# VHH binders against FAS1 domain-containing protein YDR262W: the designs that were tried, part 11

Target 1, 246 residues: FAS1 domain-containing protein YDR262W, of Saccharomyces cerevisiae (q12331)
Amino acid sequence: KNVVNLITFKDSNGKLHKRLAPEEIPPRLHNSQVNSYPLGYKGMRDFSRPAVNLDDILGTQQRKQQEFLAELSPLSLESKLSLVNEVQIFASYVRNDVETYNKVSDPNEDLIIIAPTNRAVSQLTLKPWQFPNNIDKLESDGATEKELDTAIQENISKFVRSHIVVYNDDKNSYKKVSPGCTLLQSIDFTESKKSDSETGGDILLKKEGEVYYVASSRDEKFHAVESIENGSNGVILMVDFTLVGP

## First folded at step 18 (VHH)

Design i4 (from j3 with L108M)
Fold by ESMFold2 at other seeds, fold request of step 20:
Structure i4 (fold): chain B 246 residues (1-246), chain A 121 residues (1-121)
Amino acid sequence: as target 1 above (246 residues)
Amino acid sequence: QLQLVESGGGLVQPGGSLRLSCAASGFTFDDYAMAWVRQPHGKGLEYIATISGSGDSTYYRDSVKGRFTISRDNAKNTLYLQMNSLKPEDTAMYYCAVDKRYWHRSPMDYKGQGTQVTVSS
């Protein structure tokens, strides 16, 4: 089954023509909250919600950057991750973590994904399944296959969740450090908090001139964002390093 | 096509030293972590040391830590293993490998033909 969407336009002479339409998701006619099903289809995004805007998060006012970030995209971050060849290793880890994959696919989430490139992962002395649980040690100590699989899953989930931020207006989700520099909380950071009143974060996002930079809050070693992909439920910032490592 | 050529093996006495080299070609060397893997006769493969693409980070199995040193020269596309204080249990075929183990059960398809190290009196 091939599905082709055609749209009609009128030229300057008043003649009607048809052309292939880009893939589109019909807008909802009324604002309603649709619950996602664990094993099924997700609801459509409420289009009244604004897209994630990095300039608002950083407190900067560069119109060129805001227009770039505010552009509406019909594709989810799940779709964008699947299409960007440069991050396919990371995308595969995201798919391995069901809870995170559900968020990435959810049109009612607003996410910032700091996506390491294939190179960033390939160059690591230990791969994300090998840390922080020491899989070599577990294996030499006679761990069962089930115990190994659990430890490996925990490693991959922690790696993935350390690279994804759930944005909200809640003051607990970010702390502006200075103009153009903001401290963010990854999913892993928020899941590790002792209480919701704990402040701080594990990711620094900075803008200098026209370029965005990301660092771990631990080392404050900034790396330039190599590209930005906008999706319907957030943004992907591609980087040539990992926020956590062995 | 990807090629890895190990050299520097041989026969040494216990307590001796050897330096292994691996010439790499057919891929962007510094994009990948590299590893030394050994296989004692009749036994499985053991990853003993890895080094990051830049060369700034290393990891060692406990059995070789403190005795072996992995290094790389990205300008020459060459990986090294300095082996000191060699023991009879270090006797094995030693392979250079591109560490593409993105998943636990990834196959070992990215190694050379190996160089034999024998530690005996």
Scores: ipSAE 0.774, ipTM 0.915, lowest interface PAE 0.7, mean pLDDT 82
Fold by ESMFold2 at other seeds, look of step 19:
Structure i4 (fold): chain B 246 residues (1-246), chain A 121 residues (1-121)
Amino acid sequence: as target 1 above (246 residues)
Amino acid sequence: QLQLVESGGGLVQPGGSLRLSCAASGFTFDDYAMAWVRQPHGKGLEYIATISGSGDSTYYRDSVKGRFTISRDNAKNTLYLQMNSLKPEDTAMYYCAVDKRYWHRSPMDYKGQGTQVTVSS
């Protein structure tokens, strides 16, 4: 059953606005037998590439255990993200961002998704559609509905892209800082840097004992990873904070 | 069952002050950002202040910034709004709300019954 509705709101000037309600978008179209490319070449995983191994990224050695778990994960990250109830708000933002959604659905990508929990998003004083572009100010300055929608989409896209790392062996998408601690580049960081040889990053990942920790490189406040979901094209690290905020 | 009970509204003269309170129950209070929302008579709803779940971060609409202060006491499950230097333009019904605006046009389904604030000579 597929019902699509528009929601309506009034701004402080009484002007009416309409937008497609994301809760009304049927997710089934993205999850069943859809090929994004006519030739189908992105629908097949290149098994010559190694699966993501967190211990290799961190420089800690448990190769056999991590490799075995990755090979036994038949579901893509797109499928896994839609099934983890604790991150469904973030998952909805990913589905809204077409370019990112295509990456998480691509069996030939290798991704690290640092997925904030529903709690991490719900507790934010501003939601991801409200920053960094100030939507309240744009409305009060008389922005058109199209200008508002563009600014909102830019906000959501930046939020999503700040939480996803594209891993590959040849692109220097990460730098080991020490044994068990690695600096990563989100998609957002990668698109903003001036040189591909630059080894900086915006995300820190470390392992202490049996627990993984994540921090923004800006504040270095580490938070424990609450769970790890392995998928066929990467991993999801569930965290109770957001890497970017208002 | 989620419940929000506002209090503290009333009639004040311009330049006066009021303190609104909101008692919350039926949900994990500090998991959610909270908001104060107002509705002037015959006009739409306006989110004027929000506060993060922990209380560490706040946001104010420009029209109230510097005059209003949002705060929360997570031990008491209570949200507050201190309103100073009140103007006739602040006259509205004021609602306590759980900020579930994950999208721009999310509905207003998580608010209390409201408390009237009237600023008049």
Scores: ipSAE 0.778, ipTM 0.917, lowest interface PAE 0.7, mean pLDDT 81
Fold by ESMFold2 at other seeds, fold request of step 20:
Parts: C-alpha cells; sequence; structure tokens
Structure i4 (fold): chain B 246 residues (1-246), chain A 121 residues (1-121)
C-alpha cells in the first residue's frame, strides 16, 4: 500500500544519510509542450526548458539513420550521481560542497558534470582534499584545526567545481573553438574570472565520430568519455581522468 | 583479499642506504596510488612518499625529499623505497600502503605489517 523512495546522501563528514524522495512517475514523451502538467516528482521542472544536448553545445549535426525517441530522463543529476557506483568517490565530494550539491539537486539548473571515475581519483598522488592548498605543509607549519578544515574545504570545493559546468544558452559561458570543439567554463572558472564579460574557459569538449572527448584547456590532452548519464537537469560525462590534479 | 608485504629493513649507520620493497596482491595494483608510511616509536603515522598508479608522478614530505625515492614496477606488483643519506631521525617502522585517503580523516586500513629501519652508530 505504501510506497516510499529513499535517497542516500553523504554529508561533508562522509556519513551516509537517507531521506524520503517524492514518488516518481516518468513524464509522457509527447507532453513536453509548454504548459503541460507532468506526472510525479519531475513536475517541478518547467517542461518548456529542453534537456541539455551535447550536439547543440558543440554545434555539430550528424546524419540521422532512424527516427529516435526523445531522451527520457526522470531522475535528477543528484539521483544519478548517487546511483552510479563508478563515480561514488566524486559524488561524495559533491555532497561535501553544499552550494554545488544544491545545484545538482535543483530542477531549474542545467549542468554538465565531468565525473571522474573512482579509478581516476584513486590514481592521484594527492587526493582532492590535499591540493591546491598544501595540507602537509600547513600541518608542518603549525596550522590550527580550524585553518586546516578551511583549507581542506577550499580544496574539495575547487576540485568539485572544476568538474561542473552550468550551461548558459546565450553563449556567455562557453565559446566554440573550432568545428566540433567547444571551450567550456567550469563553476570554478566562472567564480575566479575578473569580469562577467570575460571569454575563455578551462574545459575542452569535442566529438569525433560517435565518441565525445574532454580535456583540460591547460594541457589539451583529450580523454574519451566512457559513458553518458542523462538526468532531468543535465548530463554526466564519465571520464577516467581528473581535470585538475596535484 | 588485499595483502602487502614489506621487506628490506634493518640496522644501518647514519649516512647509509637501504632499499625497501613491498609485494602487493589481491587487488588491481596500478589502479591505485601507493604510499610509504612510517611510524617512529611512540609517535603517529607519517606519510612520507606517494606514487601515482601509473608511476609517472610522485610526492614527498620535505623531511625525506632529495634523500628518498619511491618507485613501482606494475608488471611485478611491487613498490620500492630507496633510502639514502639516512639519519637517526629516520628510525621507524616503515609500512607500504594503498593510498585510499579520500578524506582527511580516513581510516588507515590498507597497510602491511611493516619493516623496521634503525639508524644508529
Amino acid sequence: as target 1 above (246 residues)
Amino acid sequence: QLQLVESGGGLVQPGGSLRLSCAASGFTFDDYAMAWVRQPHGKGLEYIATISGSGDSTYYRDSVKGRFTISRDNAKNTLYLQMNSLKPEDTAMYYCAVDKRYWHRSPMDYKGQGTQVTVSS
């Protein structure tokens, strides 16, 4: 009789928590027209706002061999991050940054998440809490626990925010570099720039054939996207590398 | 099951050298950064060197930088620590560890039994 959905999340201390989720009912594929009322929890999103489309961001078109069903994605990116075991370490860092966690949970956002795999994080000589602020040096120099906690939080937030793009359709947030290659601004880049009219970015996205590639603009070393998870408020591009490192 | 077996410790004079080895099994070795961790008698654990899963990147604490060299052979699932110019302050139990410190206060559960290094005249 009663049906409850629980969403698991990890707080900034790494402790797991559960909360009730609204009952979810997938929207009808053809109810995407303006003013349509969707069923279930996803009714909070304005249906007139289309899903993030990577080909629109890249400005690419490809020959369509068969008719395609519209992308159906009833789950938010917060839900998707929690369910994809291959990115659980990154997902835990996202939950540690309250501002970012609120964005991934917000049905009115449109995000591109470049999610490093557990392997990508496990490879690092320093983990995201240890850089760019040098925590070992701070400890050696006698930093207080409060100073250390602040530096660690800054490190984790910068790592998370360097992997997430807020899509802006007016093109102030990204710039096409060449055919099929687009320069994107992470949240971290946007928060660090001197003016809102500043162009540029820290993430390169390109498509070659059927495969998407991501690179840091710093080294331009492209890595294939291993999988794509579509959510109601954006997409997750799973990669086996980190965009920032020690 | 994860196993890490350290070897190569012993007694040396100040200024001497030792080479530590760590045989790893029970996990995909090159998926993880590896570390050497030491514990001086009566003191806490200290991460002194780490190496990326590929072996292309390293990090050292200042106290050992320039004297110690971490390396790995992924074909043999083996981690090494070359220790040169040893000082009495380097006297400690040395552990090989899988670096799973994804959080500042992560439990240290992924180390071997250790090998003793004693530097005295």
Scores: ipSAE 0.723, ipTM 0.893, lowest interface PAE 0.8, mean pLDDT 81
Fold by ESMFold2 at other seeds, fold request of step 20:
Formats: C-alpha cells, structure tokens, sequence
Structure i4 (fold): chain B 246 residues (1-246), chain A 121 residues (1-121)
C-alpha cells in the first residue's frame, strides 16, 4: 500500500506550504527545461547537481524548505536578477560584462550573487564606472576615447566580479572559518590571485539565528542580507552595501 | 516631485569665500550621493565635488581640491559647498545635483536652477 510523503516549505514572504515530496514528482523531460530566452539556447542543468545550499557552505543546520525551493525554481539567476526591481542598477552592470553574464545565464553554473541594492549603488560618492581607474584623471591627462572605454569597462567588470562567487567551478571557492562563518572567493579574487596554491578570500558569509550576514574580508563589517532569491543555478543575496567602493 | 533649490551665490573678490546651500525635497535624500556641478558661461558642465549618501565619503575635482568643501545635513535635507580662495576661473553658475551618473555618458537630468558665483575685482 502506497504512502505519499509531504514536505513543508516557506516562501519568500514567510508563508508555510505543503507539497509532494520530490520523490513523488515525475522527472522533467530534458527538452521541457530548455532556456528559451532571446539570447539563444543555454542547455539543460544536470539534475544530479545539488542546488546551492548556504547552510552547507556555512556548516550550519540545513533547512529543507530552502533547498527544495531552489531545486524547483525554473528561473535562472539571469531571469531572477532581471525581475528583482531593487537591484536593477547592479543587474545592468552584470549585463554589460559579457563573461559574467554568460555565467549567470549558464544552467550548469552554481553562483552566489551578492547583489547591492539600487540604494547601495546610488549613495556611492563614485559610481562603479569611476573606480578603481580614475576616469577623471585619465580624461584630464588626454586619454583617447578607446583608452577611456577600456578603463571604464575594467572598472565595471571588477565591480561586478567582486560580487559574484562561482561555487561549482573552483573547489577552493570557499573555506569554512568557523561554524556558521565561511570565507568566499569572488570571481575577481580568483582572477587576481597569483597561483592556484594561493588561498583565502575576499567575502565573509555568516549566519546568526535565521539571518545571513555578508562582509568584505578587508573590513569585516557585517551587513544583514535583506532578502534571498533562489534560482535554478544559484542564489541572490540582496544587500544594502557594496563589497568594493572608491 | 524632486526639487533642488540653490542659494548663496554672489559677487566676490579673488581670494574671497562663499558658502552655497541646496535645499532638497521630493525624494529620500540620504539614499543618493549628491554633487555640485558648475557651468561657466557658454561652456559645458563640470562635476566639481561629490558626497556619499551618508556624508562619510567625498570626492573633489583637482581644480577645487583643498579650496572647496562639500558637506550635507541629512536631517535638514540640505547640501553645502564652502568655497575658499576663490579665483576668477571659478566664475560660473553652480548647480546642486543628485548624482545619478550610473554610466559614463549619463545625461544631466537632476539639477536645480543654479546660483551664480562671480569672482572679479
């Protein structure tokens, strides 16, 4: 005699729901999971790969509801990033960096995106295109338009890549510091390190109670994650600060 | 309805000082970096000083660094520019602006009507 298992999950608004357990749900056909967005075919995610789980990364107790929601989401992080109104400035910078945008759109990546809010960017005394290359000085020194465009693109790409962790491509992308606190490597950190033997990281992720916190490893000033958006290829952690600034 | 009202301009001799003020309303003031922008007659706009939303960080164009000080009072929704050691080359219309330059070629759409500063003997 058959027994049907139910599980409980919490949505982004905190409401609890019950659904059939994953083993009761038929597998999706490979073709039905194809990304049909205007940027062309992106392929299918290998369903044997587990969803990004922040509690596993932190070494804390797992919440089945969070993992279940991430595995059932049909939307990529690219789609999620485009839909979260509070981060649209950052999303526009991501779309400008083709290499990073390709990763965000790739169903076979696992990413942690630490997305600064529109407020976090708007309040900066210099915007991401203005640092670390000093664009005003380059202009006054007579830089060509091509040299300016290159320096600006480097600034934007560094800003974007400082906020994104590739979890599944680099087994050294994180290192647990203590229970509930993990050091992460952004894309920018991994591209800047001198050798594969170099360890460490530029981002700290911490959980205290039910709240996640993020800091730059340089200042260790933790800020609460304001919301979490789960996508098919990772998670977005919305924060009201930037990990790098002028 | 976003409004920015500059004041404090006037005629001053070289070496003198002026203090500009900008009253802001119609938006959440401390969510945005603010800037002072100047335009000499018949010339383009120049961002000369910027201050973060909290007021903790500032930036100055080299031509005014050390002579001008930008500040803000978020409780009063007011932006300030203290201008010292004024030169004839500082003669311009001065505007208070919300710094929405998220891209290099962003147009200037968020400034007040301006206040004239004239530095002459």
Amino acid sequence: as target 1 above (246 residues)
Amino acid sequence: QLQLVESGGGLVQPGGSLRLSCAASGFTFDDYAMAWVRQPHGKGLEYIATISGSGDSTYYRDSVKGRFTISRDNAKNTLYLQMNSLKPEDTAMYYCAVDKRYWHRSPMDYKGQGTQVTVSS
Scores: ipSAE 0.759, ipTM 0.911, lowest interface PAE 0.7, mean pLDDT 82
Fold by ESMFold2, fold request of step 20:
Structure i4 (fold): chain B 246 residues (1-246), chain A 121 residues (1-121)
Amino acid sequence: as target 1 above (246 residues)
Amino acid sequence: QLQLVESGGGLVQPGGSLRLSCAASGFTFDDYAMAWVRQPHGKGLEYIATISGSGDSTYYRDSVKGRFTISRDNAKNTLYLQMNSLKPEDTAMYYCAVDKRYWHRSPMDYKGQGTQVTVSS
């Protein structure tokens, strides 16, 4: 049975007053999903939408701390990408793709960004602007600067969109492969599939113990997630490899 | 401080071979793809071969494919270019470069001083 504790205090006139004891007052909820006021053109996040939870996606035991950290992250993924020094090359590619940049900035999106480190990009034999459209061949075949710029933009956009998942709790867009392992669809996969009923995916996410792993579904070579950054509209999983390459 | 030192250039007859070396220091060598870049006299720079950080993947321009082989030794921080079946049109200054071309038209700021290769009868 709940009993509300009251304490009394005496004011300067000698009158007694009662108030709720501090332990009876619920702590104030800190809302980590509020978009920034100075740039409030993005609007406010719908508070009824829960934060992205990797354990829900994987079908593992839900950890209170991960859920709590996501709710305490007032910065959007756009802001978080600009602050994570280890992924600044990838962040620059995201800013170049207008559609993706708009999603990353949108408080009503929920995204999983699998962000390759600067090292992961720097070690590639061809950089993301050079594939899958073969820019060297286009140049040798006499392509105009407009044709080259279009092919380059397509390459960069495909690279970016292969690393970003629009998460929803709609199970038609992904499937759990086993406890602790889930097949996800990147934006690029979603835009390339032949019908909305297609249920495959291009990204595997796995948890073993307390460590998360990511692989391309094509090679199933799992790499450990090096760090996780929580934002108001999703999470960034930092990885030391790229999901697509030359 | 990033430092790249090329060596192994010289004068060779057509059909001959040379092996270029590049000693790298001042950065984590295997974090970066590396490239060989050449500049014929009075002409622009041309990326002719690139190798991934691990050394497992390579790329060649058509003009050198099948004749040149790029390789690296990450334990020695050294990049190599084996040049076979050399032609007079291969005459150029050859540079070792860190491939930081993250955007089309990125500046060429990460190369050594170069080594001259001259192919002449």
Scores: ipSAE 0.758, ipTM 0.908, lowest interface PAE 0.7, mean pLDDT 82

Design i4 (from j3 with L108M)
Fold by ESMFold2, fold request of step 20:
Structure i4 (fold): chain B 246 residues (1-246), chain A 121 residues (1-121)
Amino acid sequence: as target 1 above (246 residues)
Amino acid sequence: QLQLVESGGGLVQPGGSLRLSCAASGFTFDDYAMAWVRQPHGKGLEYIATISGSGDSTYYRDSVKGRFTISRDNAKNTLYLQMNSLKPEDTAMYYCAVDKRYWHRSPMDYKGQGTQVTVSS
């Protein structure tokens, strides 16, 4: 029932020794203790961590308005996604992918979410659960319900992870490719690359005048960002297209 | 209210052709992918063709690929299905639908009353 993490070592004489793992709270004990922690320790963003600034990523002039909104926005991106009516379909996909939902809810992440509108999803000939795994073909080939559910979950996860960038200056999460145009790596791109030394990305971000534009790096077809929502752990760029599709 | 009115069904011999139409009203037609769905007697519903909101992309189930062509006219709020080389197994009630299948096993609440296609003799 109750399992403590022990590390077993074998010395040069073959004798086994045990010691308690470095202080790591087991998931079970964490659940029983979470509500007793002071609010100041839980849910607070590290105040030394700078807010995501799109103009820094692009190498353009900073705007006090964007910096001001990020500093004064106490709501997480999870909360923002849940409140924006125009992206409720995408938000529902995010909630269905536990790993992604955890990141969007994490006050110590810095994310750029390229959120497709309900219209962008509604226009697709195949919805995100139907590709890239061909669900129709799997059904016709006699796939089990478990095989179908796994393939569907993989499709949804890949779709949501293709629209979210983890901002991290220490890991070269972006690369300027021309004046005012920057290449970003989605979570899906990062998880799919062959090594950490690979450069490149799957998302282009640019600014022309006061308007931001987003494109897939595959087609370089830019779409205007419809609106920007700032949250405590990043920004949401609302777009009327999907970065991946059938 | 949302309305979808199918027409163009009927009785046709094997190898023949039919063209189905669907008049749409009560919603922003261009915002949605549209689909043709069929139900053979005593069987479940089958999505056989879909078309993007712009009309630039299509998808077909293998059983109809190469024989059926879905199209739309956004100026007229109308969806079409050209059915060629009809086979007896194409006999079914055909429905026009707004493709709101955002989740696997979503119910089909956004279809018309249907038009019967019978391929016999």
Scores: ipSAE 0.738, ipTM 0.901, lowest interface PAE 0.8, mean pLDDT 81
Fold by ESMFold2, look of step 18:
Structure i4 (fold): chain B 246 residues (1-246), chain A 121 residues (1-121)
Amino acid sequence: as target 1 above (246 residues)
Amino acid sequence: QLQLVESGGGLVQPGGSLRLSCAASGFTFDDYAMAWVRQPHGKGLEYIATISGSGDSTYYRDSVKGRFTISRDNAKNTLYLQMNSLKPEDTAMYYCAVDKRYWHRSPMDYKGQGTQVTVSS
């Protein structure tokens, strides 16, 4: 079997798409609802925009089944994050960062989210709100609640933005190192660059066989991607480590 | 099901040493960072040391850095605190805790019963 997830509405045998949607499901109701709802409903994805394809990013053989499933995924990455219990701590940090939350909800974005598991966060000696700004020191120095909240928000924002890549066909967003290995720039890396000519990245993505691997460029310790969740505006790669730590 | 049992407290003179132990059960010990937390009489809880799940990384509050050493034995599901050069200000109830402070104002829900440390002449 080459299918990743169930994608049908009608029950059928194991060699057909399970639960194929009936032909009577009205696409015009879908279009009418998109056009008639008020502000606050984010617009429909530009259907001419291709889905995120990890094999294109890596320069390896394309896996057409994965690309097809991504195009049929109606849920945003925001919705997918809320459904993956194994990354609920990271998902809560994403929801706390308004700018990032808006990106993961936006159908016109294309994102790669490298989502650390709950275990990856739980084992850290300091939690993401505690670094790089030293919150204990700020408290002992008499910082106000407002000053603490600002420093904590900065810490959480840096953590979430270090795990998210805005994928596009831009020569500065990623650099293919070799077939099957690509250097990526997180949002945090991109925002911290001194100039647009500054190259490199903070995230390595590798494919060996049928398995994807992720590492920080700082230590180059590759970890296998434990699962992949496809959304309408990108992909979530679940990993057992954090790309930044205390 | 989660249980944390502290031991090793007592009365000690200033400059003395104590070693605290915490026996843990009911959870996967090495998946979590662990902490020592103290509560001086009439005051709030203070996190003084934490250690990563693997034991490879530690953090200390400045007031105990250099005097206290946190360690863990994942084979025995046991957390330790070696306390040297004890001062009267170290007098407190000491708790072993699973560090689940994912947010600044997270409640302290995962601590043991505590062991009293009293530093007095």
Scores: ipSAE 0.774, ipTM 0.916, lowest interface PAE 0.7, mean pLDDT 81
Fold by ESMFold2, fold request of step 20:
Structure i4 (fold): chain B 246 residues (1-246), chain A 121 residues (1-121)
Amino acid sequence: as target 1 above (246 residues)
Amino acid sequence: QLQLVESGGGLVQPGGSLRLSCAASGFTFDDYAMAWVRQPHGKGLEYIATISGSGDSTYYRDSVKGRFTISRDNAKNTLYLQMNSLKPEDTAMYYCAVDKRYWHRSPMDYKGQGTQVTVSS
């Protein structure tokens, strides 16, 4: 059956509109590589770099049990985001930002996604579409529907991009600040820099014992990572807070 | 299952005060931001105040800022709105709501039956 969920809303003029609910926008199937290792996890502790013993999954061991294991290889981060129930609100925002969605779908990227849980978003006084551009104020100032839509899209994109790090081997995406604690730059931080002398980052990652923690560099309030999902092009760290808020 | 019951409305003169309450049940109250929403007669819904799940953060629309105070008691699953310096423009049906506006102008499916506030001489 072809029934879709629609959201009914009123614009600033009281006119009723409908649009597709974000969950009706299907996630795309991505080309997951069976032999790929998620490189994003390595930014947390370098011992996770793939060993040579794991580089031959095809054809080396034709015993039936080993053929079954090849079917369990990691999916792309795009696929993982669509499957992790606890972060579906955040995942819907990622799908709404085409540039970011293309990165999470790209098998040649290496990403660290700090994914807020549904609870982390649900408890916010303002949802990601409402800040940092003050949508209520723009409406009161007589902004057109196009101006409001642009400001809302900027808000959502900034929220999404504040939670995603492009990680690469040349180490320009992170800086060790102390033993077991690393400073990362989100996509939003990198895009917002005005000069090359602006160094630093906006995300702190640390490991204490067997648990990973994440904080904003602004408040340094660490929160435990609730779970880790490995994908072919990176890693998802699920957290019960947001890195940016109202 | 989910229930929101507003109370505390009534008739007041301009400059007066009222305190609204909302009893919540059927969901994990402190997992969600809560809001007060009002609807003047014959007009659309207006979100006027929102409070985070923990109660640590609040937001107010400019029209009520400084006059209204939103609060919550998570031990009692209760949301409050203290309304001071009331104006005739504040006359409306007032609803408490679970703030699930994850997208611009999402439909409001999680509100109570409302309590009437009338500010008139």
Scores: ipSAE 0.724, ipTM 0.891, lowest interface PAE 0.8, mean pLDDT 77

